# Designs tried in a protein design chat: VHH binders against Formyltetrahydrofolate deformylase 1, mitochondrial (PURU1). Part 6

Target 1, 298 residues: Formyltetrahydrofolate deformylase 1, mitochondrial (PURU1), of Arabidopsis thaliana (Mouse-ear cress) (q93yq3)
Amino acid sequence: GESLDSSVSPVLIPGVHVFHCQDAVGIVAKLSDCIAAKGGNILGYDVFVPENNNVFYSRSEFIFDPVKWPRSQVDEDFQTIAQRYGALNSVVRVPSIDPKYKIALLLSKQDHCLVEMLHKWQDGKLPVDITCVISNHERASNTHVMRFLERHGIPYHYVSTTKENKREDDILELVKDTDFLVLARYMQILSGNFLKGYGKDVINIHHGLLPSFKGGYPAKQAFDAGVKLIGATSHFVTEELDSGPIIEQMVESVSHRDNLRSFVQKSEDLEKKCLTRAIKSYCELRVLPYGTNKTVVF

## First folded at step 1 (VHH)

Design d01 (framework vhh_7yz9_2)
Fold by ESMFold2-Fast, scan of step 1:
Structure d01 (fold): chain B 298 residues (1-298), chain A 120 residues (1-120)
Amino acid sequence: as target 1 above (298 residues)
Amino acid sequence: QWQLVESGGGLVQAGGSLRLSCTASGIIFSRYAMGWYRQTAGNEREWVAFITSGGSTTYADSVKGRFTISRDNAKNTVYLQMNSLKPEDTAVYYCAAEPYGSGLYQYDYWGQGTPVTVSS
């Protein structure tokens, strides 16, 4: 028996596999054969082998029958290949079976990125579970944001911070059960001790086109510098300010006819789109570390 | 910027012990998961042991019960204590670091390797 009764349609579900190892002959064939041997069908396959570096990156999208190829067996089969190649990374995600990533959203005074994230989340376009929202700014209970969070049972934690006390131990306790953090215009610098204590990925939106215009008021800096492009950057947070590996960037043209208000508005529109795209890419296993401070983005 | 430096390899008789060390620089060591791999001539690198940023450990079946991985965050060092060594443990041992501690980003940084030879 090759197949089930033709009157019964198997439920085929999507899976994603990312793979990183030392470059070797036959890797693509072995990974493809693994999927095909279990009756899976590859829908997309991306490969990156850097020039002058003996490493291999791949990301495959496939569909499969979880009755014929159970979720635990998918992991075992890819683990066997990972061990054979001494893989640096081998991760499988099956979105319809695996739990969504749990996140916390951190923000300060500006909420346009939070609002966009909440709208995309509500529309089913952001594949995360929002554990809580944390802010160093108090918000009135009758605002649209606060009413939205209340209706959806998402806790909002007001954590008052100063230059002398960033309340990082309190924040670490609130975020201990998350898979990663999102800084949605959180304007306090997270310390090296916080990053060590959290130990997981932190993704930030910077309202400037990095590596230019680091730090505060990048739209004002860009306006004063007479730039012809403004942008936003989503990146992993490292100890060095606005210097972590870049995930996504978005740009828009500006001219001498744009005033500062126009620069700020264009910046905010780019920020919210940039952050949501970065988070979606991360959750889809599209973003992998590369070199000392770079990314591969499939 | 980043560097991993292995030490402690050498020649040892079967049944003997060695302790390998790997010191990291240019990274926030306590945030990284650390692993040991080994490679013999003509073969791919084989995973040996893994320790998370939080201290949880996992071992390959071939070394389980004989090898112990540990870390000292104050010294930015990961260790592999190898006991009851067998001739088949002969290999070049490599230290590896996982950036960001997410589990999605395993082993992007490698050391240069330290040779271990186990005589019969």
Scores: ipSAE 0.000, ipTM 0.147, lowest interface PAE 17.7, mean pLDDT 84

Design d02 (framework vhh_7yz9_2)
Fold by ESMFold2-Fast, scan of step 1:
Structure d02 (fold): chain B 298 residues (1-298), chain A 122 residues (1-122)
Amino acid sequence: as target 1 above (298 residues)
Amino acid sequence: QWQLVESGGGLVQAGGSLRLSCTASGSIFSTYAMGWYRQTAGNEREWVAFISSGGSTTYADSVKGRFTISRDNAKNTVYLQMNSLKPEDTAVYYCARETYYYGSGSFLPDYWGQGTPVTVSS
């Protein structure tokens, strides 16, 4: 049959490609030509070439017709370029086709970061599937957060911990089917055995401006030190405490007129925003490895 | 800039032992991990052993129970103790710095030594 409907337009969908290789002439042209040759259109293109390192980083946002350029062919075409340049990273994400990242959220007594993430998730601003919430603190079923989790079918796992037994093997079993973990004020230190056993990304919020004020009570440490900026840091978790590569930092001015309560309040507000921005950046393929302990964030 | 220098390779009879060493120089970070890989002519490099910055270890099934990876942070050196060597272990052995790649959620090698040859006679 013949169709009289001339109003049907091709559905163009967004794609993201990130690329990291040794710097060479013509990389931008080759990547752009790949997209253009299949009828795609580049909407955004970010490039970073560090001084004196001869490496190339790019992130492109584009739209394309999945009928003309099937999802499997997108992977093959970029993989051909990756092989040509000996790429360290070449990753394509098509949010409307590819499954969302599956995450678990870990927290202790404080839930302000979890609450913010749940609100941003509900608003469609965090493109993840939340598989579960894990806490070393029990919560009453009538609290706002517990009712929210129940309404959305998100399991809450209470895993009782002591200083002598952090229940890491039980947590590993609960998170085995996740793509990455989020520590939303989880106040137990994850061991190297946990990190290796999990084998995937773990993103933390630290309630201090790293590399300063590592460990406990960073807002109080900052207050006692008489700082003029207070901050929060979201970073990848490594075996060294509060020392993993930084994804996002947020700061606010403080003065001699701020009391400890004001420092804590400002800290909590920064933590919520810092963590949600870091997770969003990660999910959008904006965060790339740079050296052993640094990030490129587009 | 990181540089890796391997030593300890050579010729050994089947059933024998060798200890490989790899010394890192340049900027040293307390959180770096190290791996050992091997390659035979015409084949890709295969992973052999991994050690985290904290000393936790993992091994390929082909070497498990025979090889031991260890580190000496004071000497900035990683070791591979190879026991009960077989002719099939004949390869060029490479040490590598293992960098955590955030998009993939895994440790991947990003800096390599030049390799040290190991020949196991039958």
Scores: ipSAE 0.000, ipTM 0.163, lowest interface PAE 14.1, mean pLDDT 83

Design d03 (framework vhh_7yz9_2)
Fold by ESMFold2-Fast, scan of step 1:
Parts: structure tokens; sequence; C-alpha cells
Structure d03 (fold): chain B 298 residues (1-298), chain A 121 residues (1-121)
């Protein structure tokens, strides 16, 4: 009632804004003033201006009253600033209001990354809607992963591939309504035609510390090279094999006492954690591409 | 198997200092952001301080200027130096490890069992 309404404190909710434009005087002040003028409170503000470029990157986290600053008006106010600065990127997310990103997960024979992502998703730690799982390998219905997918109503699409036919057009149709794709040990190379046709971001996990040990069996390459650190790399997919901008990396120590099997086991643990961390960072607008083949990670 | 073990809690007089420690095992400490939370009887856990993998720190308004969070990756340990303690700082203090590494929107993967701190007036 009326007395409850008069005693209710404003419900403040978190918002995130990322901004990328040509560097100019006063950008931080204009972005900060936008939030403050509407009664919002900035909790964090990260800025990156590369030493060798006339570009500006920022990410702000703020809290605001959605009654006083409606979601549509937040977009309009930041869009006004974006137009003023000719922004290359200006994106707002309000996690409690905006729909979760829709993803599809692609994998081949190995499923340790998929299993980790499903566990993190079930625990509420992966802020996505999983639309489907696509594999070029058939899986028995009595496996734990297949039972998990069935219980949660997540479709599994077996798309058989041959050397002559990667069935990329079929995969494009399956993923048309996704916001981005995740390659969780998908061992087919996606063509430039696929990447152009999809037109959105694709995130991969590579079981090696890039830019070293590109291509097949990187744990073996690392073992053979006598490294003392192994790693996993999550990156954006480009036409060049294992060469897209790096999102996240994780490392683990190895010694002469680790055999190849130990390298592989440590690698698999790093892969699953690296991939899920990269996806969460991406969903929270922390990863922005910059320069030639680089990222800003806030 | 993972573990977070807090230590350094106890009884202290108002205006005094305590240093809390939290030692991690069973995961690669340097890959995680670390935080301190506290809980008083009848209340939800409240955030106190956070340190990212890169060493950036943030603090709750109630403790800014009095508490300092730090980490030692070689010892797999996160610390909370608590100065100018007040009776309202009395709580059970929990350390937490955040795999995602986010200062403002942490989602903790691992929690300690807590260490009690009592500040006498």
Amino acid sequence: as target 1 above (298 residues)
Amino acid sequence: QWQLVESGGGLVQAGGSLRLSCTASGFTFSNYAMGWYRQTAGNEREWVAFITRGGTTTYADSVKGRFTISRDNAKNTVYLQMNSLKPEDTAVYYCAADWSGYTLEPHFDYWGQGTPVTVSS
C-alpha cells in the first residue's frame, strides 16, 4: 500500500557500459556525468589508452534506479555520447533486466570442457542460455553428459562430417539464433566462409600456451620442447589457425618428472577452467578487441 | 581437493589491530581473485575487500582506510590487515576464491570455514 511505497528505499541495480572511440579530451568526464546526472553511482571505472594509438577504451560498473532511469533511456543517453565521439563500440548491459546471451557449444570426441561448462551453468556461474550442443561425434544416450542434456532440455545435434563435407551450412542453420559460439574441443577447422556467414564472435579453447604450439596435440609439442610451464588459451576464432585475439590464459608448472600423460591431465584441467572464465569475461563485457590481433581485458 | 584455511582471528580491544591470513591448497592460487567477507549474527554475509589476480584492490565503504588486503602468491596466501578496529567489526570473517577474477561482480568458487573476530568496547 501507500505507506509501504513511502517507506521503500530505491532498488538499485548494477549496469555495465563499455566504450571505444578515438581518443579525445574529456571522454571520462562526459561518460561519468551521464551516469551522475541520472542519479547513478559509479562503483568502478577502468580506462585504457594504448601508448601507440589514438584510441580510448573504458568499462564502467554503476548502480542505478531503473524507475528514475528506465532501461531504454540508459541506451538513449549512452547512444547520444557514442554519436558525439563517433564510437566504434558502445554497449550497455543490465544483467537483471537484459536477456542472457544465447550460445551453442561445439565439440568433437573429448567432452571435459563441455562437462565443466554444464556444471558451471547449472551452478549459476555461467551467465548464458545454452541453445544446443553440436558434435561431429555420436554419443550414447546412457552417458552422464547425454542424460544431463536430456534432463535440462538442451538438444544434442549429431552432425556427421567427412573430409569432403564439413556440413557447415547445416551448422549455420542450427546456430542462426545464437549471440556467439563456443568451440569446446571442436576439432574441425571452421572455414572463412563459415566465419563470414555466421558474422558473430566464436570463442575457442586451445590446449596450449599460444602463440606457441599451434595446431594438433599441443601438450605433446610442449612435452617434446621441454617446457617448464604448460597452459591453455581461450581466443577469438579467425581464419588463421590458433591465431585469433587471446581472451584468457592459464598456466601450471611441469618438470622433467612429468610424463606425457601428466602433461595431458594438467592441460585438460587448465582448458576447462580457462574456457569457462573466458566466456564469463566475455558475457560481462570485460573483453574488447584492440589493435592488430590483441584484446583489452578489464 | 581444494581447501581455504583462515587464521589470525581472536579477541581485540577497540582501536587495536589484527592480521587475518587465508592459505589455499588444491588449486592454482595465482589463477584466482581473492576476497574477504564477514557475517554477523542474524545478517547475510557482507563483502569487505577484494584483490584481483593482477593485484588491484577494492574495499567496502565501512572499512576503507582501515583495512588493507594483500596477497603472496609464493605462499598461496591472502591477508587482511585490520587497523583501528571498532565493535561493529565483530563478525566471522570468510575468505573466498573467485575463479572469474572480477572485482565488482565476484562469483566465488571456494569458501573458507571462517575465523571469528571479536572487538571489545
Scores: ipSAE 0.000, ipTM 0.173, lowest interface PAE 16.4, mean pLDDT 84

Design d04 (framework vhh_7yz9_2)
Fold by ESMFold2-Fast, scan of step 1:
Structure d04 (fold): chain B 298 residues (1-298), chain A 121 residues (1-121)
Amino acid sequence: as target 1 above (298 residues)
Amino acid sequence: QWQLVESGGGLVQAGGSLRLSCTASGRIFSINAMGWYRQTAGNEREWVAFIYSGGSTTYADSVKGRFTISRDNAKNTVYLQMNSLKPEDTAVYYCAKSYRTLSGSYEYDYWGQGTPVTVSS
């Protein structure tokens, strides 16, 4: 073989591409050839073609040399293929080059989801930049969560809301520079005007197993209904309450031996894990739209 | 800021044709994908047609072969040519500017007020 010398070796970096279009012959070959023609290698490839539906979904993970295939050219090359197939979705993310997603976290009185998000973020397990925390509830400065936010330079904005004034214009100004929003037990309903004005994805954690037990107190609804499974649901926020496309669900068994407090405690544990999984999946481009109100999750 | 203004709707007999127009103001129109949706009272908005910045198009199966979407980047206008209209095409038609979400979807922002289309049997 050739001698090892002191020459600089190319650094191969990971990229992710997701694709959704009408089904057609040769899509996989065309996407694969695009990567291979630039010296990239595909490490993983997932495909979904629904039964009796003429649509195609894929997610590819690859490595490539950014000197030979510059980041702007990666976008251009995949966009050329997207236009050829009339793609509904074609998104590339290169985590080592692209800035981390900027998020704001919205919450009300309960902070267990926020605390979990902050711990996962500090551990490097949540690939986001937290721009701020917004709450319609005041918090004492000496609480664990407030000290954590201060230590890390994350602003906390108390925005007092009423049923007559949800202060949505103030919230829109605070979140204008975010890539998406996370509702971590934010108990005010965001209006269609807010969602249109924000114009980006909003991900919620609902403390119940959707589509059952919509609205307030889902743990109590589940307890009263005598269910044998409880759960938490993370979903995209739409104008219709607790009806947006589902990203992730987690469940745990319950029985007649669990009281309401037990249901609530199990629910809170599931909420923490469900939301962090959903955010990680979203950041990894695993979540794609399916039908009118569903998701594909790779 | 963006504003979308739809025009061209009206009453038409089955088998007839209409051309809807949507003019955008503000931002650079040519870099954005544009689409048409329709909605009947009490139902969610249904996607009709989509046109990318490069001119590629896609259509809902219910309108494929009958409707044609096009754009004029110099006029910041997107058109929907509707041929062979059916009573079931009766709806309020909305145009929308779209963008790619982090999930990879095209989402719509800056909706117009809508233009009603009524197709008589």
Scores: ipSAE 0.000, ipTM 0.212, lowest interface PAE 13.1, mean pLDDT 82

Design d05 (framework vhh_7yz9_2)
Fold by ESMFold2-Fast, scan of step 1:
Structure d05 (fold): chain B 298 residues (1-298), chain A 122 residues (1-122)
Amino acid sequence: as target 1 above (298 residues)
Amino acid sequence: QWQLVESGGGLVQAGGSLRLSCTASGSIFSDYVMGWYRQTAGNEREWVAFITSGGRTTYADSVKGRFTISRDNAKNTVYLQMNSLKPEDTAVYYCAAGVTYEGSIVNEYDYWGQGTPVTVSS
């Protein structure tokens, strides 16, 4: 049962703007005035100015009437301000008008992160279009994940890989129309040639707290080392292993009462939660580059 | 295709020794965590020992002090030296290989061997 609204009530829709430039007096006022001058209302405004750097970062959330402020005019108005300040970054996203980000999900044998992503996507909590799933492992058609993908018309590409043939050119062809990639426990190292050939962002989930833990050990080794915290890290993939800019981290305490199975279960729960949060943050324009290998996360 | 081939199983008397070998195809063996598991009829597969790419080892309490895991990266081979064998060590022994991606803790194995039977008689 929908209600018919009066034509006197304007339809306001949400917009997001992110801005990065050299720090200067009056930037916030100019950005705010741009929105207000067109009858927009700011709902949230975050600013970051690093203590030892002369740079400015902002993210604003606003609502506006697309009849009074057409989508193309929103771009033009913010571009005018971007030119005035010599902006390094100025991006507008209007989720109800702009197409969702297209992604491909890459995985190996373990599917707990894929399953979580699919459930969040089905629940409307993950604002992406899933173009396909790619795996170096074959899956039986009667598994729950394969039935889900078939039901929703999402292709599953089994790409058999060996040391001699990583099939990277085949994978590049499959993902050419995506906006970014998600590695949901893909257990193959992507080469520098792949990353350059793809040319867009790749987001990974790592079981461990970067940068303090690089290189994997079996869960039993971590347990035997007497760790009191376990964690997961979502980060951008770079040519340097485990060294890409961090997007999100999650931690949980462990104790002598956790057996190996409990340790593994807590680990997997952190991985799927961390990855889902990172992807949502990325899609909401919350993640911006900062310094040589860091992020600002709003 | 990536393959794990196990050898060295057989029949042995209690108190005896066996050495299991597992050879991997390709030259990226050194990047893999290698493990041994065993299974008896009617029981779940249980972990026995594993060795990281850096050579760190760990063992199940039931075999600690009797079994030794080692690797030879030049031969793409992992070994399980089993000493002071007991009838309860009777099982099919499986080799497993797991890769670390982006520093992930290996909590699963990508590749498994077909198994090699070990029978320990009294």
Scores: ipSAE 0.000, ipTM 0.166, lowest interface PAE 15.0, mean pLDDT 82

Design d06 (framework vhh_7yz9_2)
Fold by ESMFold2-Fast, scan of step 1:
Structure d06 (fold): chain B 298 residues (1-298), chain A 122 residues (1-122)
Amino acid sequence: as target 1 above (298 residues)
Amino acid sequence: QWQLVESGGGLVQAGGSLRLSCTASGFTFSSYDMGWYRQTAGNEREWVAFISSAGSTTYADSVKGRFTISRDNAKNTVYLQMNSLKPEDTAVYYCARLSYDILTGPEGMDVWGQGTPVTVSS
């Protein structure tokens, strides 16, 4: 063959594979052998088989030499297994080779979730490319958030909405080249037509502990109900309000000593952390659909 | 003994069709994934198509859209329907039983047929 410089050490890079199919004997062995037979090394392997359901979920993390196992061959080998099992999902991600997910961030008046995501993104802790920010609220150019977006070349689109005109067609055009959307306190309800037209995942932060306190002002609802835990929920958006599959939840204790302002402040802190954790989990292929309205989170 | 017997090969003109059959004996056919391979003189066996025990199919890019693999568990037989044949499809075709599910190369097969020759004239 052609002579290669034998003094160069193999560059081992991380890969992630997620798989779900009808349950069958030997799936773990077949998936593990795929990686081992090609000279890869498994660093982590997680499996879920629901009680009384004949379905199988797995997520593996491995390292491999892309010279010995080229990126296209990794796809072919896992697709071969996927075809054999009639898999509903089989996805490989190689973060050092594959492009980052492209997202748009939608928000309304409150920007604490956006600010947290921008800080995590700048620190290299959020593995996405932010294509734009869309808001139904105008923002002054001299604010921290607007100066941040300007210096990083991230467009901000002000899209004025009313109850009668949510400007959904304009928003669809702005987000057409994204891999998924993030609602970071966007307070307009997206229609079924929008969700169908977009056709990809939309992840929301709800400032309440779902399935309790759906709809407006969940912190006030929780305060009025005398709860002892306040929380935030990140979930996939579906046509049913605040009812899509849950990705992440965070909670904090509250008592009779907390006033409504304290409830809101605790809620906002939980919201920003909950959303960033959910987006990171999604990008790492940790979140898989389960049943009609649930998730598996590895 | 485990056995695979191919039939249906022969001479055909470019653009024509052939149907290959492979009959299994000595094992529980319905429990195994099956594949078709082909070999030209001086080259290693090349994977063509496979079918799982559950009936899922996959094809090499060179034959996708032209060839169809199917099975009849009652007859212990796997078939390869070959349409729109090209001179470059000329090879000896082998039926095989899969033992290593991930390996699509010949090393993944544990039972082989004797082969059936297919010649496509130009």
Scores: ipSAE 0.000, ipTM 0.104, lowest interface PAE 24.8, mean pLDDT 84

Design d07 (framework vhh_7yz9_2)
Fold by ESMFold2-Fast, scan of step 1:
Structure d07 (fold): chain B 298 residues (1-298), chain A 122 residues (1-122)
Amino acid sequence: as target 1 above (298 residues)
Amino acid sequence: QWQLVESGGGLVQAGGSLRLSCTASGLTFSIYAMGWYRQTAGNEREWVAFITSGGYTTYADSVKGRFTISRDNAKNTVYLQMNSLKPEDTAVYYCATDKGWTSLYPSAFDYWGQGTPVTVSS
C-alpha cells in the first residue's frame, strides 16, 4: 500500500557502462561481478573481440539502487577495474542523474534534418541539450523553424561564410561549451585546423550511401549511375572529405520508375531518420571508435 | 575554461631524446585520462600514448618501447619522454584531455593544446 513501512521500495535506475582494453582472461566476469556485488542487475551485455586484434570491447546495461551504490562510487568501482586492465576507455552514463550532452547544430540552406531533430528533441526522443543552431544562411524570423527556436530559447547564429573565409574561429567560439557537434546538412568543409581546435566529436549526415557517391549531389550521382538502392550515411567527421568512421546507414529501394525528384525525396526521408538514429546511438554510448577509421556499434 | 600548454619541443638529432610537458588549467586534472597525439603535414592527427587517471598507460605500436607517458597530478602536468628518436617522429605534438569517452582523432578528447613542434634530423 501507501504505508511507508512496506510500500517504499528502492528506485532502481538504468546505467550504461562501456569498456575498451587489451583482451585478457576474466574481464567479463570481473565487470559482471562488480555490478552484482553492489546489488545491481544486468539487463544486457554485448561483447566484441576482433578476430585479428587482441582488444576487448563491451557495453553493459544494468539497473541499480543509487542510495546503495552512489553515482560517484559507480565511477570509482569501474575506474578500479579500468586501472587493473589498463583500459583505453571505461565510461559510465546514468541518464537520470548525468547531465545531457550539449550540442550545437550546423546547417546550410536545407533544414529538413534540423526540423526532424527538433521534433524528436521536443518529443523527448533525443537525449541532448541544444545550445544553439549555426547556419551560413540567413533565415526569415517568421518561418516555422525560426519561430520554434525562438519559442524554446534556442539561439540561431547566422555566420556569413565565403569559400575564402569560412569564419571557423567565430564558429569555434560559439561551440566551445558543447560536448559534440552535429552537421545537419552543413555544406562547408570544416578544415583540419577547425577539427583540431574543436578537439571533440563532430557527426555529419551525408545524403548518399558511403563510401560511394562522395561530395555534392549524391542523389543525382545515384540516379545517373542507375542504382537499385539509395541511402544516407551518418559518420564522424575527419580531415578527409566524407571518409570518417561510419555510425549509421539507411537504405531504400529505387527503380527505373523513380525520377530524380523521387530520388531526392527518398534521400531526404532517409537523411532525417539516419541522423536522428546516429545521435541517439552516440548519446547511449553505443558507438565506439575501432581501429583508425572504423566503429563498433552496440 | 580549459587550457593545455605544451612545451619541450625542438630540434634533436636521430637517436636523441626529448621530454615534452603539458600543463593543464581550468579542469580537475586528476580525474581525466590524458593523451599525446602527433601530426605531420598532409596527414591526419594520430594517437601516440594515453595515461589514465590512475596512471595506467597505453601506446601506439610505432612508439612502444621508445616513448613513455607519465603524469604528476600535484603539478597538473602530463609528460612524454621520447627516446631513440627517428626522422619519422618529426611532427607537431599535441596533448589532450579524455573524460573516458573515445572518438577518432582529431576529436578524440575534450580539449586540445596548441601543439609543440619536434624535428628530428638525420
Scores: ipSAE 0.000, ipTM 0.228, lowest interface PAE 13.5, mean pLDDT 83

Design d08 (framework vhh_7yz9_2)
Fold by ESMFold2-Fast, scan of step 1:
Structure d08 (fold): chain B 298 residues (1-298), chain A 122 residues (1-122)
Amino acid sequence: as target 1 above (298 residues)
Amino acid sequence: QWQLVESGGGLVQAGGSLRLSCTASGSIFSLYAMGWYRQTAGNEREWVAFINSGGSTTYADSVKGRFTISRDNAKNTVYLQMNSLKPEDTAVYYCAAKHTYSTGWYRTFDYWGQGTPVTVSS
């Protein structure tokens, strides 16, 4: 390809398109021609067609001139192809033009995942706008995390919950203007009514290697079971506890020389990295639904 | 509150016809693209037909020439007319509503009906 310089060539910006439909002849050609016809250049193109299934997944990364191919026209052109193929998903993101995804972070007592996300966000490594933090636990104003939130103007909402009153309507009101939710060790189970009422993706971190050790105290369960790998899992939240489609997993070796405290420490380190990677992957449109309860991750 | 309710399923003989209906409530139907999908036990949902907000239609190769999708925006209803039915058309049929924009921020913006069973006898 031609070398590009902003002083002598148009400023080309990156775009990402993901596509999911029933498998058909000519899909790759149609999607590629769409980009090429407007003077765009494809930098990467990933395709997945599962064995014994008539479905098609793709993710393309491209660069284009937004003067020659305006953002609204990019939408229209891909929409035309989506209609043609009855697409299940067709999403375009142009990170330099489109607003960042708005998220709320939910947590309970443990804050190591929140702290990691805040640091990555401050460093420009997490491409989201954090609208607020919601917790069912109070925090002292002089803690590191509370001072960080105050310095950056991020509201902290204490929402006192019980088993009898999870205050889900109050939480729904607080998160109504978000694009997706992140559960960063939020230990109350969100009901099917909450998930239906929210109507958008909710991403959780589970401090165990799913599908093993569902529920409470997975590090202790793993220690007691004598496992040689400990892990963390980030997944989409569904009504079924710790059973939603998996986005990311991370593992670490353990041995007879690790005590329970070592298991917990390794678990916490994996959790914060796993969640951050999952959120970044999601924002880059790398994660697509596959089958009944699986993901394609590009 | 957005809800899809399917009707019109049932038992038919091979070569027969059925008309499925799907009625939407609680939203402006005319702004949404509508689709019909079907699922047999143990298999993923298979796309059958699609109609956009402007009335343009597309069909899966297995149903082209036999099935017709249409919409009535005044009644907030989408229809699937199924002709020349074959035993392999036996499935639970689902209607789905999708926002017309390709720039959806969400993994799914799908509203799904509860499904209506169709059984075609040989």
Scores: ipSAE 0.012, ipTM 0.348, lowest interface PAE 8.5, mean pLDDT 83

Design d09 (framework vhh_7yz9_2)
Fold by ESMFold2-Fast, scan of step 1:
Structure d09 (fold): chain B 298 residues (1-298), chain A 122 residues (1-122)
Amino acid sequence: as target 1 above (298 residues)
Amino acid sequence: QWQLVESGGGLVQAGGSLRLSCTASGFTFSEYAMGWYRQTAGNEREWVAFITSGGSTTYADSVKGRFTISRDNAKNTVYLQMNSLKPEDTAVYYCAREGFDSTYYDELMDYWGQGTPVTVSS
């Protein structure tokens, strides 16, 4: 379709709303009516009510006219419903109006996940603003990754760690203005003090299929165990090592014909794809924590 | 420069208990996560338990409910209390410190002790 004049026809823009509260009669009707009463149209609506838990989760995708339903009024209208139901979570995102999430990327020696994220970001497929890259490893300025970061004006912070000091206070200062943090093969365990001090979501890639093969050498552990699937897991970071709520997992078949190097190569390919998918899902409000250690994925 | 020394291994009957100790020297122990790994007669090294610098613990499914990892920062020591031992727990047990460097093989743990053997008889 075409318009005779775009200013004559209302320009409808996409919005996303996620809602979490104690389950009650009429929630879907009230949320749907809120959108419809303002002239919005729902394009997708997902609901999850766990069988043994009196809680409600929803995610709606809709289009609306920002002239008739201004961005601030969208927030007020959903907030009114949130107050009515005592909502635990109610978040609206309008991608064409709202700023992208700001992230920092932490890594150690291995950069395959960082490189994949930078390529997806450059292609417009990763909806974030990359504030900086932080590493406990120094990198030569003539490497592909360092040239890429320089070309795009993304700072690289080499934070020299020692046996006695992980430099966590320095890292906290560097990431203070981010919306969430991404560990892209950062191989230092973040302390409970760091996680409390940061106070926001931290998303990690683990190069093993959790909850199996936690900690060091997951591909070697998998190889030695004779598994038929190797995997990678992206999860929220908690104080318990490799135990936070799972966001995304990817797997690949392995056999007796795969040696340890083949396991490693397959793992690296899964890691980069798993992390980028998890970050995209998170930014689209598709991943919500529920219970003590689970996720809802819309 | 720095060392991890395991002790407490030995021969025990199925259903018995052992407590392994790992004493660290040469680094600020309280700042590091510590782990226990084991290697069976088949040369298969596997992770057993981790404890963070803050004291949070995680366990392999095969030992969960039977083994307890703990630490004493004043003594620079990490412990593995092993209860309800099975013949399948027979292995050389290794203490490991959280690593700094990251290659695929270095990963989270960059320093290992010499190991302490545990044999569980049926």
Scores: ipSAE 0.000, ipTM 0.223, lowest interface PAE 10.9, mean pLDDT 84

